# Designs tried in a protein design chat: VHH binders against q9y6x5. Part 65

Target 1, 379 residues: q9y6x5
Amino acid sequence: LPPKLLLVSFDGFRADYLKNYEFPHLQNFIKEGVLVEHVKNVFITKTFPNHYSIVTGLYEESHGIVANSMYDAVTKKHFSDSNDKDPFWWNEAVPIWVTNQLQENRSSAAAMWPGTDVPIHDTISSYFMNYNSSVSFEERLNNITMWLNNSNPPVTFATLYWEEPDASGHKYGPEDKENMSRVLKKIDDLIGDLVQRLKMLGLWENLNVIITSDHGMTQCSQDRLINLDSCIDHSYYTLIDLSPVAAILPKINRTEVYNKLKNCSPHMNVYLKEDIPNRFYYQHNDRIQPIILVADEGWTIVLNESSQKLGDHGYDNSLPSMHPFLAAHGPAFHKGYKHSTINIVDIYPMMCHILGLKPHPNNGTFGHTKCLLVDQWCI

## First folded at step 3 (VHH)

Design g34 (framework vhh_5j56_2)
Fold by ESMFold2-Fast, scan of step 3:
Structure g34 (fold): chain B 379 residues (1-379), chain A 127 residues (1-127)
Amino acid sequence: as target 1 above (379 residues)
Amino acid sequence: QVQLVESGGGLVQPGGSLRLSCVASGFTFSGSDYYAIGWFRQAPGKEREGLSSISGSSGGSTSYSDSVKGRFTISRDNAKNTVYLQMNSLKPEDTAVYYCAAGIKYSRGYTFPYDYWGQGTQVTVSS
């Protein structure tokens, strides 16, 4: 009888794919559940930052995962998505699986969600898989459903992560209807497999399931490149992250580096850290570098004018192309309800409510999601 | 345009060592989290086999197939825009054409298949 929640992410699933392609399995899921058409994610619109915002309810400056590639000037540590196991990077926030395990004497389970194979505040997900991109969706699903059905204390919170359609979005671009149609049909089939597996195991009727994503995807082009080497010589700075948000660590005076960059391209905004727009909530963390470059939508920052990207993300979070969707089904959710927009940080307090957990201080607003829930009254 | 050029192949006796080099042009390793570089081989009459990969990002991760784990080591020199494959304890079954390839990586890993391939370098392990 304790409430259970499975949180599923398909990386890079742009919200308007739902309007441009057919998803029979996802549409059946939505018909008996809820749909949020747009989720406004956090800046920068990258995988690691937004996945951690979903499970903490915090802006990137507050949870500390500010990019997929980071440098901490105080400790002189380097982070990449390839060496993500140092707890130092994750310890600025408490993700929901940690809260679930510590408050309610319940278990958490994880198949590849960012951070779940790392001890955070000395607590690791009760059941987890070490990240390995070669592990099939089927194997991830088998482990999650086994843990949901066969654990003591009971698994009440589970996560499942899948790398598509992000990879294909990068390779083909979101405007390649032939290739994207094939990829998105495969994802819809995986959603069908998920629902069928939960039904076969007797989990479907009593499990809350959220299907969402971290960001969208926009079309890029060889005609829309910003060559950073034409702006500034490598001897003046260390590059921490490149595109579409470049993180610049000056080797000389910061003002000198800024002056070399500020007028280099009409398709790139150059910010001193303190001048980053307040609406981004991307200033107050030692891992945010002294100079940040933000490319305009569809523009790629390169060092030698070489890019094979036909799609990318990381851009301004006000752009609809950067927005994912959220669909949910289960006893906590209304049936056949459609909602326009929520903030990605709102997902955390909603999930805490469903699980009966006291949320840690966060940037989400429970009122934004209450209309999705059967036990709430909305105005 | 992305190009990869392999070198360092040759004839070596069983138990010997070779170091292969892959020089990349059209992109820069030190600034790119986008490209993963992998080493592959193909022996006559066999399918292409993946051996090892390395991230193009600072502090990049490495992976190895079971057939070469403990014997082969992948590394990079960002200043030279080069990826190396150090091959130790070579066996006759390591005889193949060796290719480097560049692929698109997810923020969390690598996307296969690889889109850009070198022309290959022959490695022959024989007495």
Scores: ipSAE 0.083, ipTM 0.491, lowest interface PAE 4.2, mean pLDDT 89

Design g35 (framework vhh_5j56_2)
Fold by OpenDDE, second read of step 4:
Structure g35 (fold): chain B 379 residues (1-379), chain A 127 residues (1-127)
Amino acid sequence: as target 1 above (379 residues)
Amino acid sequence: QVQLVESGGGLVQPGGSLRLSCVASGFTLDYSSYYAIGWFRQAPGKEREGLSSISSTYGGSTSYSDSVKGRFTISRDNAKNTVYLQMNSLKPEDTAVYYCAAGIKYSRGYTFPYDYWGQGTQVTVSS
């Protein structure tokens, strides 16, 4: 049988949730598979960019999804979570499901993973669900497993996306033990459901399953706000994105805008595009605006008033609070192995290896994941 | 406390135009929060219907009902914390109380209930 891989994302699952909360089903999954405790994601640490990095192996500047909200000055197009269907935004890279599907005797399936309901390079997943937040995990799981089990050509790569614990993290903050315990228990139960269904269908032993996330969550507070209105008049710039990484499009001289913002807060770094730190790999794309503001961990950039969010993400990708985890199970993976850290872009070449796909040029390092794989040497 | 206040309603002749305003307080219309602002209307003896909505994202993802598409335009001014509904080519059947509503979500996949409502403003289209 050709190798099969199911990639599952629980949005906003911070790595240290595994240490601070109980996950009996996920722990069992890990016990029989592998765990990467921390995954260093890409800057900015937002949903669309990082999910696309997982499936392309590219930094955001390379795959072109540089934020959840984008503006292209040439075409005057806008990108947002509610306006993400234009292939224009996605075509700067080739995601793995397209690569997979273009192979002989293979097809791809997707349940609401970012970009999967868009024709990318004129290719859309053979099986997919249009994004609809109202659709239950069960329905998504049922469709994915049905396609994995009964499709011709066979589905060899599938994605499954779920919006929690991100939504709850934003609402309650990651430090709310009461509410987050409830939310995370539900997630663990969903993992249990996933495993059970795979076993029931006879897929469990032969299917490779990766459970991961795109980013973590940091605690925010009304006491940690950066009000841009106190520093610069709103008429002098357009906000393309705001917090915790603001994308600024000046309406006046860029230098003047920069000078007004550079000392706005001691808890915010202001960068001209050309001065963005190299470690972010967030410079070489026209979709990155002329000025970016980067708030310190736990600080929120606001206009006029406070934010209702008690948790947020998008911060420096070196912060542990921004890091998700990766767990995996299946014939390609060891059992009972734990690894400290990988880069999120490393997942792509690993998945390509598992599926026997030739990877497109990417920023991942296959060597970082060798210890997870039974057919590789761990040095 | 979140509050929405509508204004701009009134009497207008068929074919005329009105611009409604919805001023929000208690939360900020910026990109740091996920929200949607919607315009609704309710005519006498009819159910309340959704007309248009705008999201918090840059570019202002908008939606329109078929009944108002091409005639009404929703927009926002974040600096003023205000959402507008430009109504052109008004018809007698557009006569209703118009309401502004706000929903707050926390992520892309979070449901968008409209939990906050304004008091409404009367729009009457008559010759």
Scores: ipSAE 0.029, ipTM 0.437, lowest interface PAE 4.3, mean pLDDT 92
Fold by ESMFold2-Fast, scan of step 3:
Structure g35 (fold): chain B 379 residues (1-379), chain A 127 residues (1-127)
Amino acid sequence: as target 1 above (379 residues)
Amino acid sequence: QVQLVESGGGLVQPGGSLRLSCVASGFTLDYSSYYAIGWFRQAPGKEREGLSSISSTYGGSTSYSDSVKGRFTISRDNAKNTVYLQMNSLKPEDTAVYYCAAGIKYSRGYTFPYDYWGQGTQVTVSS
């Protein structure tokens, strides 16, 4: 029987939540599986970019989803951070579900992972749900498990996405222990439901399951605002993305806009595109704007208004607060193994190996994930 | 602080139209605002049903439930800080209390859960 993999994402699940809160169901999952304590995500540390990096193994400059709000300088198209279905935005890479369907004549299933309701290289997941935030976790799980158990050709790759704890992280901030405890307990209960559903359907013993996330969350405050309107008038630029990484398209000379912004705040770095730090791997794409503003951790860029966010993400990917974790269980994985860190781009070649797929060229290093796998030598 | 006030409900005959308004206070509806606004309804003895949402992101994104798609249209007027629900081809099954709700927009452009709710406005579709 071909190997099967279910990839689950809980959006905005900061790695150190595992140390600061109780997760009985997730800990039972980890006890008989593997845990990677920190996943170094890609810059910028936003939902769409990092979810696409997980399934392509590419940096954002290479896969083309460089932000949740984008402008393409060549085609003059705008991407909104919601339900944009234009394949143009997604076609600079080949995600794993496309490779799965094309190489092995197998099926893929998707419950709302970013990009799965878009035809990419003329290929869409064999089974999918159109994105709708109002659809319950239970309904997403019911569809995924039905498709895993009742498909021909067999579903060998399935994805499941859930919006929490990101939404609550934004609302309450990650330092609100009372409210975050309540939200994270609900997520742990959903993990318990997932495991029990798979056991009842006879899927658990032969299915590889990865539980991960795209980024973390950091505490914000009304006392840590950068008012862009105090430094530059709106008539001088078009704002493509705002906070905590602002994407600036100048309407006048680029150097003049840069000079107005470079001393705007001691809590923000201002970069001309060619001066963006190499370690970000965030330069070589027409969707990256001529000037990028990067706020310091916990600072919010605003346009002459207060921010309602008590938590945010998008910050420097070297910050531990921006890092998610990865837990996995199944026949491909060791039992009771803990690993310190991997890069988020390493997940893709690992998943290709588990599924027996030939990976497209990517930025991941298979060697970084070898210690997680039973069929590989570690050290 | 954050408040939503609905208006525009009433009695209408089957096939008729109504436009509901939701006036927001305590935050602004423009590109810099991170709130999304949704319309919900609840009939007596039934669960609350989500109908439509609109994001405050640049350009704004809209969504609709299957039960109202093609009949209802959501729109916003940022200058008036108001969100509208235009309801056409109304049916007796549309009879409910209609609620405007606001929630935190996360980076994917939708809010979950909705945190601020209006008082509701009654819509009755009958002859």
Scores: ipSAE 0.102, ipTM 0.465, lowest interface PAE 4.8, mean pLDDT 89

Design g36 (framework vhh_5j56_2)
Fold by ESMFold2-Fast, scan of step 3:
Structure g36 (fold): chain B 379 residues (1-379), chain A 127 residues (1-127)
Amino acid sequence: as target 1 above (379 residues)
Amino acid sequence: QVQLVESGGGLVQPGGSLRLSCVASEFSGFTLDYYAIGWFRQAPGKEREGLSSISSSGGSYTSYSDSVKGRFTISRDNAKNTVYLQMNSLKPEDTAVYYCAAGIKYSRGYTFPYDYWGQGTQVTVSS
């Protein structure tokens, strides 16, 4: 009987929400499973990059999804919502569902995980839903569980994506206890629904389930704005991405643009591409622009306008506010085990091990996740 | 920055139709493709209400408030730097100043807040 894995993401679920709010259903899941308290994500700490890092085990410079808004200087293509189905953007890596389908005679299923509605290396998830934010969690769950039970060849890898608490984190900010409490309670109820559905279908005891997220959230303010228009005239550059990491494509000499930006604000760092800190692993890709601006935590880069967002992410991946968590339950995992920290790229080789797949070369370290697994020695 | 101009408002009888246009002029380094566009309205003595949104580049994702779902349709033509709101089966309670707004995507298919706003266009539904 081949092992099965369901990977669930709640977008923007900051790790310390677990300490500041009550999650009765998630805590019951953790009590009978494992918890990694902090997952150190990849830079830039955005949705598309980190979701693709989870399923490839690669840094953004290696898998090619380097931001939510991108420009490729070699091909002169722009990445946006409508271009997220162009295989060009996704073909620099091989995600786990493609490996699952190509190495073994097995199927994959997907409810809206980024990239799953795209043919990557001429392979699309066997069962998938086109992205549509209006589709309920219940409908996504119904499709995934149907495919897990009623597929030939069998579905062994399934993904499920949900947009909250990210959307509310942006709207209210993570410090709005009243609104965030309401949102997080709804998410906990959805986790309860997930567990009950799997139990009802007889899947719970034999299915490995991972619940994780791509990034956290930090509080923003009208008092913490960086006006880029006060630094440099728009005629000197094309702006590929704005905040909190600005991607600058110079229209004039790069050094002149850099000199106009480098001392404009004490609350952002300005890097020539080759000077981006090595610890970010954010340099070796044509989609990374010649100049990158990185705002300090909680600061928003604007174009002579106010910003109304109260929460954001994308900041330095060393910041605890940017970290998600990972919880897991199933036959592959210990019960009642807590682990402090793993890297987000470590999830991929762990999932390959659970599924019996040979991982593609990746930046993860299997040793970092061994202590979570019942069939491994973690000394 | 993006400057937005609404047009197509006016007086219409109940049950009638109007098509609003939102034209983006002057981009400060960004193309229209980068922005999601939303339509909002505000009637005298009422709070501003969000009606519809369309995702960046090509409009792969759209949303509608319950008050207009099935009656209003949002679309975009990036070659013309224009976003449209087709309004059918208009009711007296649809009377308001209608605004378009542009925002940058913050997550997969979700855009909030809207940072750039048009001046508004008056829609009056009356006999």
Scores: ipSAE 0.016, ipTM 0.446, lowest interface PAE 5.9, mean pLDDT 88

Design g37 (framework vhh_5j56_2)
Fold by ESMFold2-Fast, scan of step 3:
Order: structure tokens, then sequence, then C-alpha cells
Structure g37 (fold): chain B 379 residues (1-379), chain A 128 residues (1-128)
């Protein structure tokens, strides 16, 4: 009877939403489980990087998914959300579903989690759905619950990904209480549906469930734009990623490009790769470009145009607005326990412990999550 | 104001084919990726199921759910401001009301296009 775990992500679920909106279903989940109020994510605070950090326990410079748009200067390959299926981009780390399948010959199941529809080190999730944003939460949930009942070999690790509240956070901004209230109520209803489905299928009492997210959201404005075309002519560089972290590949001398950018706006920091702050753990990878621009919270980098988005993320990971939360319920977890903060890289070794897997080398610290677990003592 | 009008539904025998059309008004397909247009279906007593999507302002960026991949094909005609769903090898379980929806694409990566605009639906019945 091996332990089972379902990992659920609601993209862009800012931790402070829990204090400003009502979540009756999520609060019932937390009452009989655990809550981590803030999860300090990795830099940059974007979807692909942080989802891969959750399942590998690695900083972005170590797992290789360093942005949602990437260029590898050694191989000259380009990555975007429209061409994310090349294993090359994902092969610098071993995600937990691969570890789960190879160590004890157990099965994994996945509904849309980034990377689960890609063979990584020649191993793809045993059951998976190819990414498609048009597929409903209900269809994803139906497939996951069906697969969790497979017994030969048993599905012991399952993932479920949902794009909201990220899409609405971008459209309305996190300060739009009327629209965000509607969206977040819908998400709470989906959590209620998830719990009810697991109870009806007899899975709830013996399944460990983690509900988390990859990042938060901050308010943007057309009054807070940085026009990159006012700083430097486009002929001097190739733009690999734009906002709020711009990745600049110089076509001329790097120092010359740096000098044109360094004093252009009081609302962004300009770094040569070797000068990127150590606390970001964002330097030691060929996919990190020679010059990185980091916009201040709520500022958007544009190319001589307006921005339609009222919310964004990708900013400094020390910002509370960029932090998600983590809630969990199941036989591995205490009931009614509240914890202040963990690092997002700590989730991987905790999940490996719950599943009885030996973690691959990682940047997480098991001691940070031990107070959440019934079989551990916190000092 | 954005409006979507579906047509092309009807009764078909198992193994048959139908081509659904969605005529959009209030916006145009251009070179910028502002809209995603998707096809959804809903059978009585069930939740809406996403089937396929196509981005505006891009040539042929399409997605399909596993239940219809290989059987259904989404396409667009920019001159007619129309999105099509070609449905082949239809099964009785494909019986549903089919909806066209349009959403504004606000971010990159795995962000779901928010489908703000919905058509009224067109009935597809697969029966002998």
Amino acid sequence: as target 1 above (379 residues)
Amino acid sequence: QVQLVESGGGLVQPGGSLRLSCVASGFTFDTRDYYAIGWFRQAPGKEREGLSSISSGDSGSTSYSDSVKGRFTISRDNAKNTVYLQMNSLKPEDTAVYYCAAGIKYSRGYTFPEYDYWGQGTQVTVSS
C-alpha cells in the first residue's frame, strides 16, 4: 500500500488573496490540514521556471528553465511557450514524476503541469495530457481521478495544473476587488469540487493533497512603462525576453550595450550577468543572457507601445506580492497547523519524503518543512 | 462589441463528418496575438468541455484535447473572420451543444485565454 500524493497548482495565486477574499472550501481544507502562508519562489517569478523548481527542488540556474522565453548561446536554440516540447530544455534536472517512476517502478499521472508532456531523460509521465488551455478543470480532474485508481503499477504521484487566477490577474490586476472576487470564488468552488470528487471515490482519507502556486501578481499601469526603444536602438541587440525581466543578447560589445542601458530609467536595474545579485541564484547557466534588466515592482518594459495588462509577475522574489502559498491535507500532514514561510525549492524534498523516494541532489532543505509532517519533530 | 455565431450543426450517423463555422464580429484577425478562439461542447447534465483553440494574429497555432485529437481540425479564414471545426469519425458520445468562444490573451506561457465572449451554441447529434 504505497503512499499517494496529488500536487495541484493554481497559476498566479498570490498569498495575500487568502486574507482579502473568502475561501470557504479552501479554509475547510486548511482546518484539517496545514497552511504555509508564504512560499518564497525562485527568480525570475514566472510560470515555467517556478513550476519546474517545485518538482525538481532546484534554482533556475540549476534546472535550466530560466524564463518563459529562452535562448541557448552554445546550441543556438530558442524556447517559447509555442515550442516547449524539445527535451533539450528540460534535461538539466530530474523532475519528481521521473524519480517516482524509476526508483520503485511506480506510475505517475499528469494533467497539464509544465514538462509532463515531454520525455525527460527518456522518461515521460505514465499518464499525461498534452497541454491545451481550452481543456476544462473538470476534464483534467476526471482524468487524474481515473488514473489514481490504476493499480498495476499504482499511480502514486499525480499533478493537476490550472491557469487561473493568473489570466484574470493579468487582465484585471490584483487590486480589482469586484472581478478578482468573482474569479477567486470560482477557484474556491473548483477546490470544493476536487475535495468532493476525492471523497466520493474513497480516495480522500488515504491521499496526500498539496495545493500551491508558482507566483503571485502585482498591479501594473499604463503610467508605469519603461520604453526600451528610448534607451537603445534595436539594431544593437537581440531581445530574448522582455518584461518585467528583459534578457538582452548584444550584437555589439557587451560593455557598449550596458552603457547605453544602465542609466536609462530610474525604475529598472541593469545587470551584467556576473553582477546579478547572488541572492537571486540566477547566473550559472548558458541560457541566462549577458545583460539582464529587472523592472521595479509594477513597472512594465515595452517596445514603443502601450501595455494592456493591469497585473504582472516576474519581479524580485523577495517581494511578498510575488509569493504564493501552500496548503496540504492527508495522512502525512498535521491537522490545523500554520507555518509562516518556506522556500519553493523545499517542496521537492518534502514530496520525496512523503513518497519514500530518495531525492536527487537539490537546493531545498528538508528541515524547513519538517514541522508540517506527522512523522517528524520540529525543534 | 464582440459577437460569435455558430452554424453547421445537425444530425449525423456514427462515423460521419460535420463542419462547424463560427463567424466573429467586433474584432479582426491581425498580426498581433490578442485573441484566442476555442471550441467547447456541453452534453446535458455535464460541464463544458474544451476541444480545440486557435490564436488570432498567428499562422496555424492550434491546440486539441486528447478526446478529439486526430479526429477534429480547427482552422480560420481571416478574410471571412470565421473559425471552423472540421469533425471527422463522429461517435455517439460526441453528441452535445457545441460553442464557439473568444478570449483575450493577456500573458505568455501557460496562461489560459479568458473566454469572455460566447456564442449561443449549435446542436450536434450523432445517432443512427
Scores: ipSAE 0.013, ipTM 0.314, lowest interface PAE 7.7, mean pLDDT 88

Design g38 (framework vhh_7uia_1)
Fold by ESMFold2-Fast, scan of step 3:
Structure g38 (fold): chain B 379 residues (1-379), chain A 123 residues (1-123)
Amino acid sequence: as target 1 above (379 residues)
Amino acid sequence: QLQLVETGGGLVKPGGSLRLSCVVSGFTFRDYAMAWVRQAPGKELEWVSSISGSGGSTYYEDSVKGRFTISTDNAKNTLYLQMSSLKPEDTAVYYCAAGIKYSRGYTFPYDYWGQGTQVTVSS
């Protein structure tokens, strides 16, 4: 019987929520599984880029989903919304469900994971749901568990995505203990429902389950705004993405635009594309704009307006507030093991190993995840 | 100050057309999910259509698909709902609404609402 893996994402689940709130169901999951306390995500620390990095093992400059709003300078195409289904945007990498389906006659199933409702390299997830935020967690779970029982060809890789706690993190901010406590308790209850459903169906002991997230969340404020309109007129540039990483396409000389922006705010770094720090791995792609503005943690870039976001992400990936966690349970994983840190790109080669798939070239390092796995030597 | 002002409502015969406008001040569409929500007399609020302010991805309630078109003019900071092939069942007060956008979708209820504009479809 081939090994099976269910990959679950709770969008915007900041790692230190685990230290500041009670998660009885998640803690029971971890007790008989593994916990990675911090996952260092890729820059920029946004939903679509990091979800695609998890399933490709690639930095954003390599997989091509470099932001939630993008412009491709070569083709002149605009990625105008995160639900854009043009395969062009996704074709610079091969996600794990495509590899799974093209090797050894296997099927994949998907409930809402970014990219799974798009044909990538002419291959779409064998079973999938078109993205719809109104579909309940229970309905997503019902479909995934039904599909995991399909045997011809067997579903060996399944994904499940949930929008919380990201939506509430934006609305209330991570420092709103009352509202965040309620939201996080509901998520823990959903984890309890997931485990109970898998046990009821006889899947729990033989299924590998990974629970992770794409990024964290930091507190924002009306007192921490950077008004871009105070520094540069709209006639000088086209704005491709705004906050907290602004992507600027100059309509005039690039150096002139840069000079107008470089002293705009002490709470924002302004980079010419070639000067973007190497540690970001955010330079070598036509969808990365000639000038990138990076706001300091908790600062919001605006266009002569207020911002109602009390929480946000997208900031420097070295910030602990931007880091998610990873928990896992199943026959591939040790029991009761705690690990400090891995890179988010390391998840892909680990998942390929668990499924017996040959990974495509990637930026992850399998050695970083060896201590999590029962079939690997860890000293 | 954040403000939403709807215009364009009125009386129209079945099969007719109307265009609703919502002028937005104090924020840009890029950071918000924008929606049209309606309420018929004595009934619950019903979501009609939404648009991403950043890119023009549009979503519709099944009963209005192919008849209604939601759009934005970012330069004018205005949200539109073009309504065609109107039915008596479309009679309602139509509200422009804005919610904080996250990377995927939007959540009802919304955080900001206009005053509403009455649409009446009758012969």
Scores: ipSAE 0.016, ipTM 0.463, lowest interface PAE 5.3, mean pLDDT 89

Design g39 (framework vhh_8h5u_2)
Fold by ESMFold2-Fast, scan of step 3:
Structure g39 (fold): chain B 379 residues (1-379), chain A 124 residues (1-124)
Amino acid sequence: as target 1 above (379 residues)
Amino acid sequence: EVQVVESGGGLVQPGGSLRLSCAASGFTFDTRDYYMGWYRQAPGNQHERVAIITSGGSTNYPDSVKGRFTISRDNAKNTGYLQMNSLKSEDTAVYYCAAGIKYSRGYTFPYDYWGQGTQVTVSS
């Protein structure tokens, strides 16, 4: 029977949560599978960009989802919640579900993964759910498992997205042990439900399952604010994105705006687009603004007062606090193998290999993940 | 000073209507990364989202209020609104306006600015 893969994301699941909290269900999953302790994500370390990098294997400048809020300088379009269904924003790359449907003439299924409710290159996931945060994990799981068992052509690639622990990480901060313990215990219970459901339906032994996340979380504070209004008057620029990476579109001369910003705070770096560090791979796209501000870890850029965020992400992707993990189980994966680090763009070519798909050109390196796979020679 | 201030709460009988207002100062709703929401907290309960409106005007409601509540914004007045119709005893709560930056996917967000709340009581 053809190989099948279910890709699960728990948004904002910081890698070191695994060391600081108990996950009995996840640890049972890992015992008979593989664990990658750290996944180095792409910059900026935000939800839409990193979820799209997982399924395309591309840096943000290449796939075009460069932030959660965007402005395209060529077309003058704005990306907002209402515009996330405009294919324009998603068409700079080909995600794995599209390749799966077109290359192998198989079906894909999706429960709320970013981009799956959008036709991309005139192809939408064969089965999908429109995004709705009020839909329970159980309902998402019920639909995915139904589609995995009852589809023609067969569903060979399925995705499942869950908003926690990101929402609670923002609200309480990752250092709130009482609230985070409750949230993370619930996530572990959901992983237990997932495994139990797959076993009950006879899917578990023949399905490859990847559990991962898009980024981590760091603690923020009212004592660590950068007031942008104290740096520059709002009449000089249009604000495209604010924190912790501010995207500035000048209304006056770019050099004048840059000069007003460059020394305003010791806790942010100010870059002209062409001066953005090469290691970020965040320069070659019309949706990256002429001036980018990057706050130091735990600092929040605000307009003239308070932020209620006690946790945030989007910071430098070299920071361990921004890194998620990856765990996997199934016929393609070794049992009981632990790996230190991969890049988030490496997940895509690995998944293509498991599914027998020819990957589109990408920034991942298959060699980084080969030790996870039973059909590969590691040494 | 950046703030949001609620008004329009009060006591109404079941089946009645109220319009809540949320006046923002110190920032503008015409910023691409800003969104606005209404949340409520009933006695003994946690905060619950009742409506969100994005910078582009897209709205989202839970099933409990869908068809009865309408969220809107007037960017020229820097004011958001919640029109509440066919009120039920279950709608009794303190209603909070929140405004903030989109961080991910349009679900319930930690907001940058929260109002002080306005009491809505639905009782005979």
Scores: ipSAE 0.008, ipTM 0.258, lowest interface PAE 9.1, mean pLDDT 87

